# Designs tried in a protein design chat: miniprotein binders against Biotin--protein ligase 1, chloroplastic (HCS1). Part 9

Target 1, 330 residues: Biotin--protein ligase 1, chloroplastic (HCS1), of Arabidopsis thaliana (Mouse-ear cress) (q9sl92)
Amino acid sequence: AMESDASCSLVLCGKSSVETEVAKGLKNKNSLKLPDNTKVSLILESEAKNLVKDDDNSFNLSLFMNSIITHRFGRFLIWSPRLSSTHDVVSHNFSELPVGSVCVTDIQFKGRGRTKNVWESPKGCLMYSFTLEMEDGRVVPLIQYVVSLAVTEAVKDVCDKKGLPYIDVKIKWPNDLYVNGLKVGGILCTSTYRSKKFNVSVGVGLNVDNGQPTTCLNAVLKGMAPESNLLKREEILGAFFHKFEKFFDLFMDQGFKSLEELYYRTWLHSEQRVIVEDKVEDQVVQNVVTIQGLTSSGYLLAVGDDNQMYELHPDGNSFDFFKGLVRRKI
Below, E stands for the ipSAE of ESMFold2; O stands for the ipSAE of OpenDDE; V2 stands for 0.75 times the mean of E and O plus 0.25 times the DockQ between their complexes.

## First folded at step 4 (miniprotein)

Design A22 (from A8 with V18I V20I A28L V31I)
Amino acid sequence: MTIKIIFKIEAMKMEIEIEITVSDPEELAEIFRWLLELAEKFGADEVEIVVRVEENGKTYTFTVKVSDPEEALRILEEIIKLIKEFGVK
ESMFold2 (binder alone), alone request of step 4: mean pLDDT 72; pTM 0.657

Design A23
Amino acid sequence: MTIKITFKIEAMKMEIEVEVTVSDPEEAAEVFRWLLELAEKFGIPVEIEVRVEENGKTYKFTVKVSDPEEALRILEEIIKLIKEL
ESMFold2 (binder alone), alone request of step 4: mean pLDDT 62; pTM 0.472

Design A24
Amino acid sequence: MSPEEIAKRVRELLEKAGAKEVIVILFKIEAMKMEIEVEVTVSDPEEAAEVFRWLLELAEKFGADEIEIIFVIEENGKTIKVTVKVSDPEEALRVFEELLKLAKEFGVK
ESMFold2 (binder alone), alone request of step 4: mean pLDDT 62; pTM 0.517

Design A3 (from Ga1 with A66V E67S T68D)
Amino acid sequence: MTIKITFKIEAMKMEIEVEVTVSDPEEAAEVFRWLLELAEKFGVEKVEIEVRVEENGKTYKFTVKVSDPEEALRILEEIIKRVKEL
ESMFold2 (binder alone), alone request of step 4: mean pLDDT 73; pTM 0.647

Design A4 (from Ga1 with R82L V83I)
Amino acid sequence: MTIKITFKIEAMKMEIEVEVTVSDPEEAAEVFRWLLELAEKFGVEKVEIEVRVEENGKTYKFTVKAETPEEALRILEEIIKLIKEL
ESMFold2 (binder alone), alone request of step 4: mean pLDDT 75; pTM 0.681

Design A5
Amino acid sequence: MTIKITFKIEAMKMEIEVEVTVSDPEEAAEVFRWLLELAEKFGVEKVEIEVRVEENGKTYKFTVKAETPEEALRILEEIIKRVKEFGVK
ESMFold2 (binder alone), alone request of step 4: mean pLDDT 65; pTM 0.549

Design A6 (from Ga1 with T6I E50V K61T)
Amino acid sequence: MTIKIIFKIEAMKMEIEVEVTVSDPEEAAEVFRWLLELAEKFGVEKVEIVVRVEENGKTYTFTVKAETPEEALRILEEIIKRVKEL
ESMFold2 (binder alone), alone request of step 4: mean pLDDT 72; pTM 0.653

Design A7 (from Ga1 with V44A E45D K46E A66V E67S T68D R82L V83I; at its last look DockQ between E and O 0.82; V2 from the best seeds 0.60)
Fold by ESMFold2, look of step 5:
Structure A7 (fold): chain B 330 residues (1-330), chain A 86 residues (1-86)
Amino acid sequence: as target 1 above (330 residues)
Amino acid sequence: MTIKITFKIEAMKMEIEVEVTVSDPEEAAEVFRWLLELAEKFGADEVEIEVRVEENGKTYKFTVKVSDPEEALRILEEIIKLIKEL
């Protein structure tokens, strides 16, 4: 049985007076909406004493905002202890919110994806969605790779700054994050083109401090250094926006090529040999190819034993993209 | 006249929706060519385009949902001819 919240409270928090005035305007107009007609109550951070406690394990608004050194991203925060989708908050209210606004929740249910499967995040997951704009539709889907890289680098940087062991978070193409062969996170991107710009909404789920369903970063850390300080969701998110803003600026200025070396050091697929399936006169023929990287379209680039280059595409019939790959000669 | 074009595609698990409003059929044809180029670049499983035309207080609605870009182009060209004769 699916649980639905007929009302929710959204706490608005700005980095500076500019964002605080935006928050006041939104509250006074009651401008934010959700797609399921859930009644929304807007609350300024200064009014939110009943929703935030220092011992509640709730997302710490001050800790996050104090960590923000960005010029664009993460400067306007929307938080709720529980809501149906952080992604819906930012995507359905894109034009009402400053670009780069982030929505965070402690518990999310009715998650979104291509299959639109229902999923829930337990408490301890870092669940957030934020917005950006792009103009070139040809490279819009590559933003997923920039986000993935910013997450992995954020985890690394927080560990380094806290004197913690390296947690080897890897990227499984196109939008999954893994550690020790287990999924720890995922990325959901959607876009609407309007007014000559692609309005992009980015959702991220990262298992920071939750015990299930697979593993989490703090469980891995405890296995390596049981006495160490643990990772906090707020620290990871702050580091994420610092890395993402720098990577996004590089991506927009120089293209994804500027990030490729770091990306290929972080993903799981360097020199991976895979079986591709090809249809010849309605027969399935299997061939082996070796992954070399990404094409300009963001699909897999591979080389066959014949030294020919191929672009690999999923066949659309499998939840595992690497099952049923088809090739196209370049 | 008002022509609203809605296009939906998925590329590498990312959902992309385009919503464009134009005032004449030649502009609509330019939008269609642009959308089909996006679909070709990302190898979409199917192309879905909705065209909504408002003219003289009347509403006309066309939906194109096909897995072949060449078939989509033919259907969209016929829609443009129909819109020009309004």
Scores: ipSAE 0.608, ipTM 0.833, lowest interface PAE 1.4, mean pLDDT 84
Fold by OpenDDE base, look of step 5:
Structure A7 (fold): chain B 330 residues (1-330), chain A 86 residues (1-86)
Amino acid sequence: as target 1 above (330 residues)
Amino acid sequence: MTIKITFKIEAMKMEIEVEVTVSDPEEAAEVFRWLLELAEKFGADEVEIEVRVEENGKTYKFTVKVSDPEEALRILEEIIKLIKEL
């Protein structure tokens, strides 16, 4: 089998002259790299218009870039028709990219999951990663909840603007997205502390048009809306950055408390009874607790039948995140 | 002396990596205390620490995985002691 020297093409798009000059600078220096030393070809959006065949299934750069009115997020776009990981692009090149830069791909073939599970996303997934900076390390883990909210509110905003039926995208704590009890998306956050800042890379996967392996958003709309009016990846991504910028500003100014009510209306866990394991004198004791919310650190807050409050911690060993919860007294 | 400290934690399924480079063992000890406080505040269940020391043209590498902050502190103090003896 010829290992085709699979050169990765990265199309660089800027919303304004500022981001366009950054794109030119990156291309001229050939500064963008992948961790696996894959050969990268940098192409400007102006040059790509002559190269991109009219594949109706490719991410529409112009549709997305025309929708963006944000100040910080989504103004610099990297697109590839096929990529190992959008997360690798933004995390490995964090210092070379403007803060708030986004990488999008049509097909991701080595997507980072937490477990060594390579997540392959077929065409029809919205797969993207973007960058942000945070100074307070204590609230860095909460950013994934802000992202989750921004995705759920972005889907609602697009449905409302298009006159589509309501799609109830719910949050499964800490970082999964569900529709009708089926997983439709997930969020991966990583951070590197450098120069007194947390450099956060946020990866999002959302099933928009791909009905496999579970379901997609457009499958929920099937038979309720004309095919021409279904959700587009570009519309959701545009709406996401508008919601995210707003929620990020609220989060930085007022903390997560400003988003908490919306989070509890959007998550799956209100008054949920869960079994937790306590280690008492080398014995594992199972207890039942009721989820009440989140702690200030972002863990599940639960109440025992003893009326004691507990913070729930994942044991790291359970495939089912809710089966491997350990309680700590607060 | 060059001491490169890489600290990896998982907080609520978010991976956080901290990389700090210091010139002396005392500064390294301060960094370790700060990293452990950070891990505690995140409620991290496991901490992975890599310490690379370059001294006199030799490279020494220490890798520690710990689930207990008190155990982590003890191991880090031992590493600092070993670095001072280099």
Scores: ipSAE 0.442, ipTM 0.768, lowest interface PAE 0.9, mean pLDDT 86
ESMFold2 (binder alone), alone request of step 4: mean pLDDT 76; pTM 0.704
ESMFold2 (binder alone), look of step 5: mean pLDDT 76; pTM 0.702

Design A8
Amino acid sequence: MTIKIIFKIEAMKMEIEVEVTVSDPEEAAEVFRWLLELAEKFGADEVEIVVRVEENGKTYTFTVKVSDPEEALRILEEIIKLIKEFGVK
ESMFold2 (binder alone), alone request of step 4: mean pLDDT 68; pTM 0.606

Design A9
Amino acid sequence: MTIKITFKIEAMKMEIEVEVTVSDPEEAAEVFRWLLELAEKFGVEKIEITFRIEENGKTIKVTVKVSDPEEALRVFEELLKLAKEFGVK
ESMFold2 (binder alone), alone request of step 4: mean pLDDT 66; pTM 0.532

## First folded at step 5 (miniprotein)

Design B1 (from A17 with K41E; at its last look DockQ between E and O 0.70; V2 from the best seeds 0.00; counts 0 for: pae E 2.8 > 1.5)
Fold by OpenDDE base, look of step 5:
Structure B1 (fold): chain B 330 residues (1-330), chain A 86 residues (1-86)
Amino acid sequence: as target 1 above (330 residues)
Amino acid sequence: MTIKITFKIEAMKMEIEIEITVSDPEEAAEIFRWLLELAEEFGADEVEIEVRVEENGKTYKFTVKVSDPEEALRILEEIIKLIKEL
C-alpha cells in the first residue's frame, strides 16, 4: 500500500487585515509545523476559494468568519479537510499563532485522547482546538469547565436563534458532554508554562451530525425540525467563541465563582451519591458520599453521611471516573 | 551552569507541562518549592520531574516520578545537593 505522502493542507483565514497579514507572514515563512514532520502546505483563504470545490460537507469558512464578532478568540482560523490532530497544530505552533487562534478539521484521524485511544472523528463531528494564555497557574485546570459551559450554552444559543427544540447538553465532570445519557462530546486541555505564562491549548470534539458511535445533536432534532434548519458546525463554533470570550472575561475578573451556578445547573452531578475508596491502614474501605459542588481547586466537593466535607480525587486508573474516586478530608 | 527543569503534572484530566531554565542551584530550589506547591494545589496523584544540568561541557539528567509531595521534596533536595557538588 503506497503510504501516500499526504501533504497536510492548512487554509489560513483572518477576520481582519491584522489576522490576514499574520496569515501571509506564516505562509511566506512556511513556519507552521506538525510534530510528526508531515509536509505542511499553507494556503490563504483567498487562494483556497479556487481550490475548495463542491463538497457540501466541508467546513464553511465564510459562514464562520462572518459570524465572528469577538475581540480575541476565533479571529484567526486554520482549516484542513483532514488532520491528524487540531490540538497538535495549535500546541506545536503556539508561539507563531495569535492568541485565540483556532484550528478546525472535517476529519481527524489521530486525535489526542487522554488514553492511548486514537479519537477518529468522522465527517459531521465538530473538531477544533484553540489557544489561550493564563498567568495564574492555580486556576488553569478550571479553564476546561469554562470551555464545557461555553459549548453547552453555544448549543442552546444556536437552537434558540434557529427556533429549534431545546437540546439539553449536560456536563459530565470533568470534561465530557452528554445528551440524554449519551456522550456527544469532550474537552481536552493541555498547558505548557513558558516565559512566565501558561500557554493553554484547548481541544473540543462535539458530535453535531455524525450519528456514530453514540449519537449526535442533529439526531435529537430528527423528526422535529426540517433538515435545512439542523445545526451546522460553523454556527456552533461561532456561538462557542462568543460565549467563551464572555465567560473567560468573567472568569479572569471574578473567578470561577461567577460561573458556578450556571455550571451546577448544567452538570449531571447535583446531589449524586458516589462510592469513594479510602485507604485506611492498608485496607480499602468504601464509603458513600453526596456530591455538593466543586472545591476552589476544581475537584468534586462531597459530604459524607458523617456530615464531613471531602474533596474527591480521581484515580487515574479507572475507566469510570466515578468508580475510582478517593476522598481527602478538607 | 544551566539547569533546565521540566515538570509534568495532571490536574483533573488536564496535562500541564512546566519548563523553566535557571542558572544556579538556589534558584532551582525556589522553582522546585513553587512546583510542589502547584502540585499540591492541583492535588496531583503523580508528578514527573526532569532536571537537566549543563556544567563544564557535561550534561547530567535526573528523572523522578513521585506520588507523595514529601518524597518529592526530599528527592528534589537531594538533586539540588548533587547539582551543588558538580
Scores: ipSAE 0.595, ipTM 0.844, lowest interface PAE 0.6, mean pLDDT 87
Fold by ESMFold2, look of step 5:
Structure B1 (fold): chain B 330 residues (1-330), chain A 86 residues (1-86)
Amino acid sequence: as target 1 above (330 residues)
Amino acid sequence: MTIKITFKIEAMKMEIEIEITVSDPEEAAEIFRWLLELAEEFGADEVEIEVRVEENGKTYKFTVKVSDPEEALRILEEIIKLIKEL
């Protein structure tokens, strides 16, 4: 037996002949692995007629690849109709895949075993993960803000090009996306350091066409314009890579300051007054602070009633984001 | 001997993992100091370091997970002493 009966099938698709030859090489070597030791079966897009038919709202590989105009990101795609983690696929195989490769699935589930940070998603959710490299460790955590901005701008661009009404997707710091007070998506970034480079894997979940448990973009759109065409996951993902590649180049060349005006227009926190709890001698003391922006480290910058600047950090398991903020003096 | 150091921190909900392999306990000590300084620059609230040592077909595993970098350094110094006795 060359492959186990308990296996996972991954469809490989390249934008051009260069990426197609990479896909052939990967299949011939059978070199991709999953952390749960599941056997992996690699299938070229040209061989995967049963898995690439669009007769049940499956991700359309051709529609996506035809939309790609990027030079680096989104040019190599891995797809499976059902997968435990798109993030594990790209992160555990980082060195085997072209940088900028993307893994997409129609359904993501939390399997039995020892998988952490796995988002469960129904069909209709845009669930993907992709890779990038960075050299400067000090700015690595800021990449998630670049990604969230690229998602919000991609949604705006697709709506604009299709003549659809504006869907006001907002950023809730540090990594959540909201529409009308309801969470519609999230970003998960992880990084490993090897060969003097930070290898970054980015996972994104965006509720495009799924009905539960929260809202989705198409539900909002139907409420605003019932007669409109619906958004497709493939269109959003193509627009995402176009925006992200532009923003990533700007971020690498000029730092996050080049993007921060657009970011502050898109996030939920401009000039918000919040109550922050401190622990002093086993007593809980409440203080009022005003959000000013981000620190250079990427945490919240706030001003207290003493006119002093503070850095605000998340405090873990909180129902309310602002109840979970901890002050630190700058 | 092979010393594999896995360092994990969380900064702004982003998980960062650094994996470095060395063969010299003194180089491992230098790596520990660098990693703790990097955690301070990220403003991380908690530090997790796993040290896996392979020697003569045996594997030894040490784990440090603390919120205080000075306590982490003290524990890692003790781990270095144990590795030198292998």
Scores: ipSAE 0.368, ipTM 0.673, lowest interface PAE 2.8, mean pLDDT 82
ESMFold2 (binder alone), look of step 5: mean pLDDT 77; pTM 0.709

Design B2 (from A17 with A28L V64I; at its last look DockQ between E and O 0.52; V2 from the best seeds 0.00; counts 0 for: pae E 2.4 > 1.5)
Fold by ESMFold2-Fast, scan of step 7:
Structure B2 (fold): chain B 330 residues (1-330), chain A 86 residues (1-86)
Amino acid sequence: as target 1 above (330 residues)
Amino acid sequence: MTIKITFKIEAMKMEIEIEITVSDPEELAEIFRWLLELAEKFGADEVEIEVRVEENGKTYKFTIKVSDPEEALRILEEIIKLIKEL
């Protein structure tokens, strides 16, 4: 009897009988919660026929799930046609959901992304969030680089598999994705500490087939090969989890050094020269530095013409990659 | 008392968010002072405090912002240690 915008339906889908039983258990308990007293209704995929229509360009749960070959990530799916935040779904329910669960939405009307770069897009943008656990808090900040790399390699793998032209997706440190100088995606990681482990929630937005913002992967593809088949969100997400699980296992076993070479081949900053401004004796001194890579803490490592090493911090420095300028905040 | 800790990473900006819900605000006096002393000791860039009044009490949200991930982790470890002793 009460009508409210503060309600949503979450469709639960599992890869195998194990995940399907988890979905049934969650529905029976009705235990999933969202902020601001939002009422949550849980629906099993088999019961969700009334949410799928013949005119739908909705995310295809079966197409995605049939592509999953992972052992941990993406095997439990939560989907809704419209959500305020996929990130909130997984982070607020971390204790209830299997680790590696993914939430996907077709429309996100209020983003919970980077504080000064909220990612909101209409249908066609791949909007998802998933969870993982880490034991060493010192390497938690590096996970965003592993995620970024998995996205770029997933796009490459899908293009290769479909015989499509190569889309040059680049990483703009620390957590943005670019094609031809235009932003096509972003990543947000948050973590909570519980039971001697860091519970990490990862949110990703990737412009696959949306008309907003200024570009998307399919627009780039059409520009290179106008008659080619288009990329699908489901294919990219499946490829993402395959690449992410591989890279995550490598990262956990051998550290970021195992992924470092591939990361530097993929990012925008190799051999980039930037200007760093420092205050010395009440005077502003400008030093030209060349980006060499990352420090162990995940910040930009640069070397000056004076052969001195610099660590560039975004909170202490203004960073403008396309202008090649980094200014230390005074 | 309910305590929630979140370690947030946004553009390499490190934020430690502590959310405490209490019925009596004076229960927080010692914890509040300790958190501010800890943030100062470890060179935190900024500390934000938000208070929300709810039916079951008051929720106090402390956000400690740190640019250095080593310092952020040290602050987080000390906060976790304090919470385990509550």
Scores: ipSAE 0.131, ipTM 0.614, lowest interface PAE 5.1, mean pLDDT 80
Fold by ESMFold2, look of step 5:
Structure B2 (fold): chain B 330 residues (1-330), chain A 86 residues (1-86)
Amino acid sequence: as target 1 above (330 residues)
Amino acid sequence: MTIKITFKIEAMKMEIEIEITVSDPEELAEIFRWLLELAEKFGADEVEIEVRVEENGKTYKFTIKVSDPEEALRILEEIIKLIKEL
């Protein structure tokens, strides 16, 4: 192997007695595993109170859990100060954890992108992964857009409740979050199909309070309202699960169309004109199309100057999906 | 006969993996049709299919990796014929 055996501690926290009994069962069975030979120690939140100092730099378990009003998501929490991947924790232990369980870390060294790129988080980022099931025939990849919408709406709601100015977080297709032309977050989803269900694991990184070299929400906020209260990772995550649970129910009941109006209001690409390259008789020609939204499969829907509808796809040659788009007539 | 199907797709940066195990090769046509319909429904850019067959202590492996789900169907139908004659 490339790496040798490592160790980590996972703190387990439940919203109510039901989740607390699950945590005790997991600890007693020592049932959680990681794929990279990492040695895992399970610790109940009640046991950790004597070992952890409260400060603004560590994820505040009680602040988060007190904010949870959901019935399914975010009610079982796994925390570690440092992890290689919150996504690995929930995805490789999917069957052992309550569906909707969330893993949070203060520092993550490894993430999963489309290719072999690794997302490295500085301290102050909100880094989490959680699970869901999809039993219906809904288009599973569209869940990424539901998650993106829930993040943007959660930030709006926290700002509104705290009397803060609007932070305009925009969605960049397919799974990136931007503020003022700079990336502030991203979403990673994976799924396995087992027992007639899609087991979906969702990873999210959001730059809430990290320092240089990247921008973050609190840096933007300081520029807009220098004496304001800052955003806390715990508040954003609580608001996220509140929004996500509602949006997920709508998505499962009515499909993504029920969310489209709200999604396009936060979307970076509304009426965006893009240049696409068409290959005609071994010649590359450029055409201009106007982005209209998403197709039913989740690709970009565009209209040409001929009023024909097109689906836009990456050409596979660009590091940025949005560069080198090719069109397919619908 | 034990037949293990591993189906991998990627759509919009989301990785999806499906594992199915069957003992009757007569089920394969329906399973492959369902998998390819799922890939089309999810807008898959690429499909990867591995079929492992265990028969009489022997292991057979068939691997398909294509960007065109329709071409994948043609190849899978040929693989079904080969498996039925084992």
Scores: ipSAE 0.629, ipTM 0.855, lowest interface PAE 1.3, mean pLDDT 83
Fold by OpenDDE base, look of step 5:
Structure B2 (fold): chain B 330 residues (1-330), chain A 86 residues (1-86)
Amino acid sequence: as target 1 above (330 residues)
Amino acid sequence: MTIKITFKIEAMKMEIEIEITVSDPEELAEIFRWLLELAEKFGADEVEIEVRVEENGKTYKFTIKVSDPEEALRILEEIIKLIKEL
């Protein structure tokens, strides 16, 4: 078995001269590292033209970069045809990358999941991670909801612009994306506090064109649109950064309250009845509550049959996040 | 003296790691209160705190895993006391 010394190729792309000079600087210093000490080869977009075969279902760098009109997000792109984790690239190199830098891959073979489960994402998935900074630690968890909204609105925006049928991407709290009751995506956020700032790495996985293991967005469009007009990963990612920058600015200026109405229209949990566990005198009591929204901290807000309001806390142990909810009176 | 605190918390399936380095043990009590307040606001079921102290060429490591903020605070106060005795 040829253990191909699989050097990871990272193609560096800049939207403007500023980001292009950053790319040159990173290449010249060989500054980018992976956590597993995998040998990294840094390539500029201008040099990569000979590496991308025209017939490959590879991420189209030019299509994405030409679509970007954002001020902060998605202006510096790292692409790899095959990568362990986009999240590892941005999180391990956070200080070397411009804030808002994005890493995209066609194939992710050691994707970070919550449970250390190695997620392999085949071709057709949009797998990316990007960076942002936050100062207020109290609202850091809410960034996941802003990201979720930006993904759902990005899909709508692309469908609308392409004259495609509506795809109703819904949010399963806290960080999953669903279409027709099937998981099509998920969000992973990590943060490191350093130098009085929360350095947030946001990972997104979205099944655009791969029908396995559940479904993809293009499978919903199958038979309703010509194949030439189906959703492209580059289009969704471009639309995502435009939505995200807007929502992030609203979130930072006005708080999550400015996005709550849109969130509640987009999530699955309006008036949902859930069973919650309560510990009363060392006995576990099950109660039914009705989901009303989110608390200011970003927990599920629910009402009991007693008309008492409760904040619902995950027990950390349940694979089904809704089966391990504990209630606290608020 | 160099004191490195690493605090790990999960909030809404988001992993948050806070790393703080200080030179004075007197700053630790305020830092720990702030960390625990964050943990409470994030409704973390468990917090992991590592305190690493480098003094006189020796390294001391304290690791705490606790679900109760009050218990965490008590343990952290004992750690502060131990660090001051170094």
Scores: ipSAE 0.594, ipTM 0.839, lowest interface PAE 0.5, mean pLDDT 87
ESMFold2 (binder alone), look of step 5: mean pLDDT 79; pTM 0.744
ESMFold2, look of step 8: ipSAE 0.436; ipTM 0.732
ESMFold2 (binder alone), look of step 8: mean pLDDT 78; pTM 0.738
OpenDDE base, look of step 8: ipSAE 0.550; ipTM 0.829

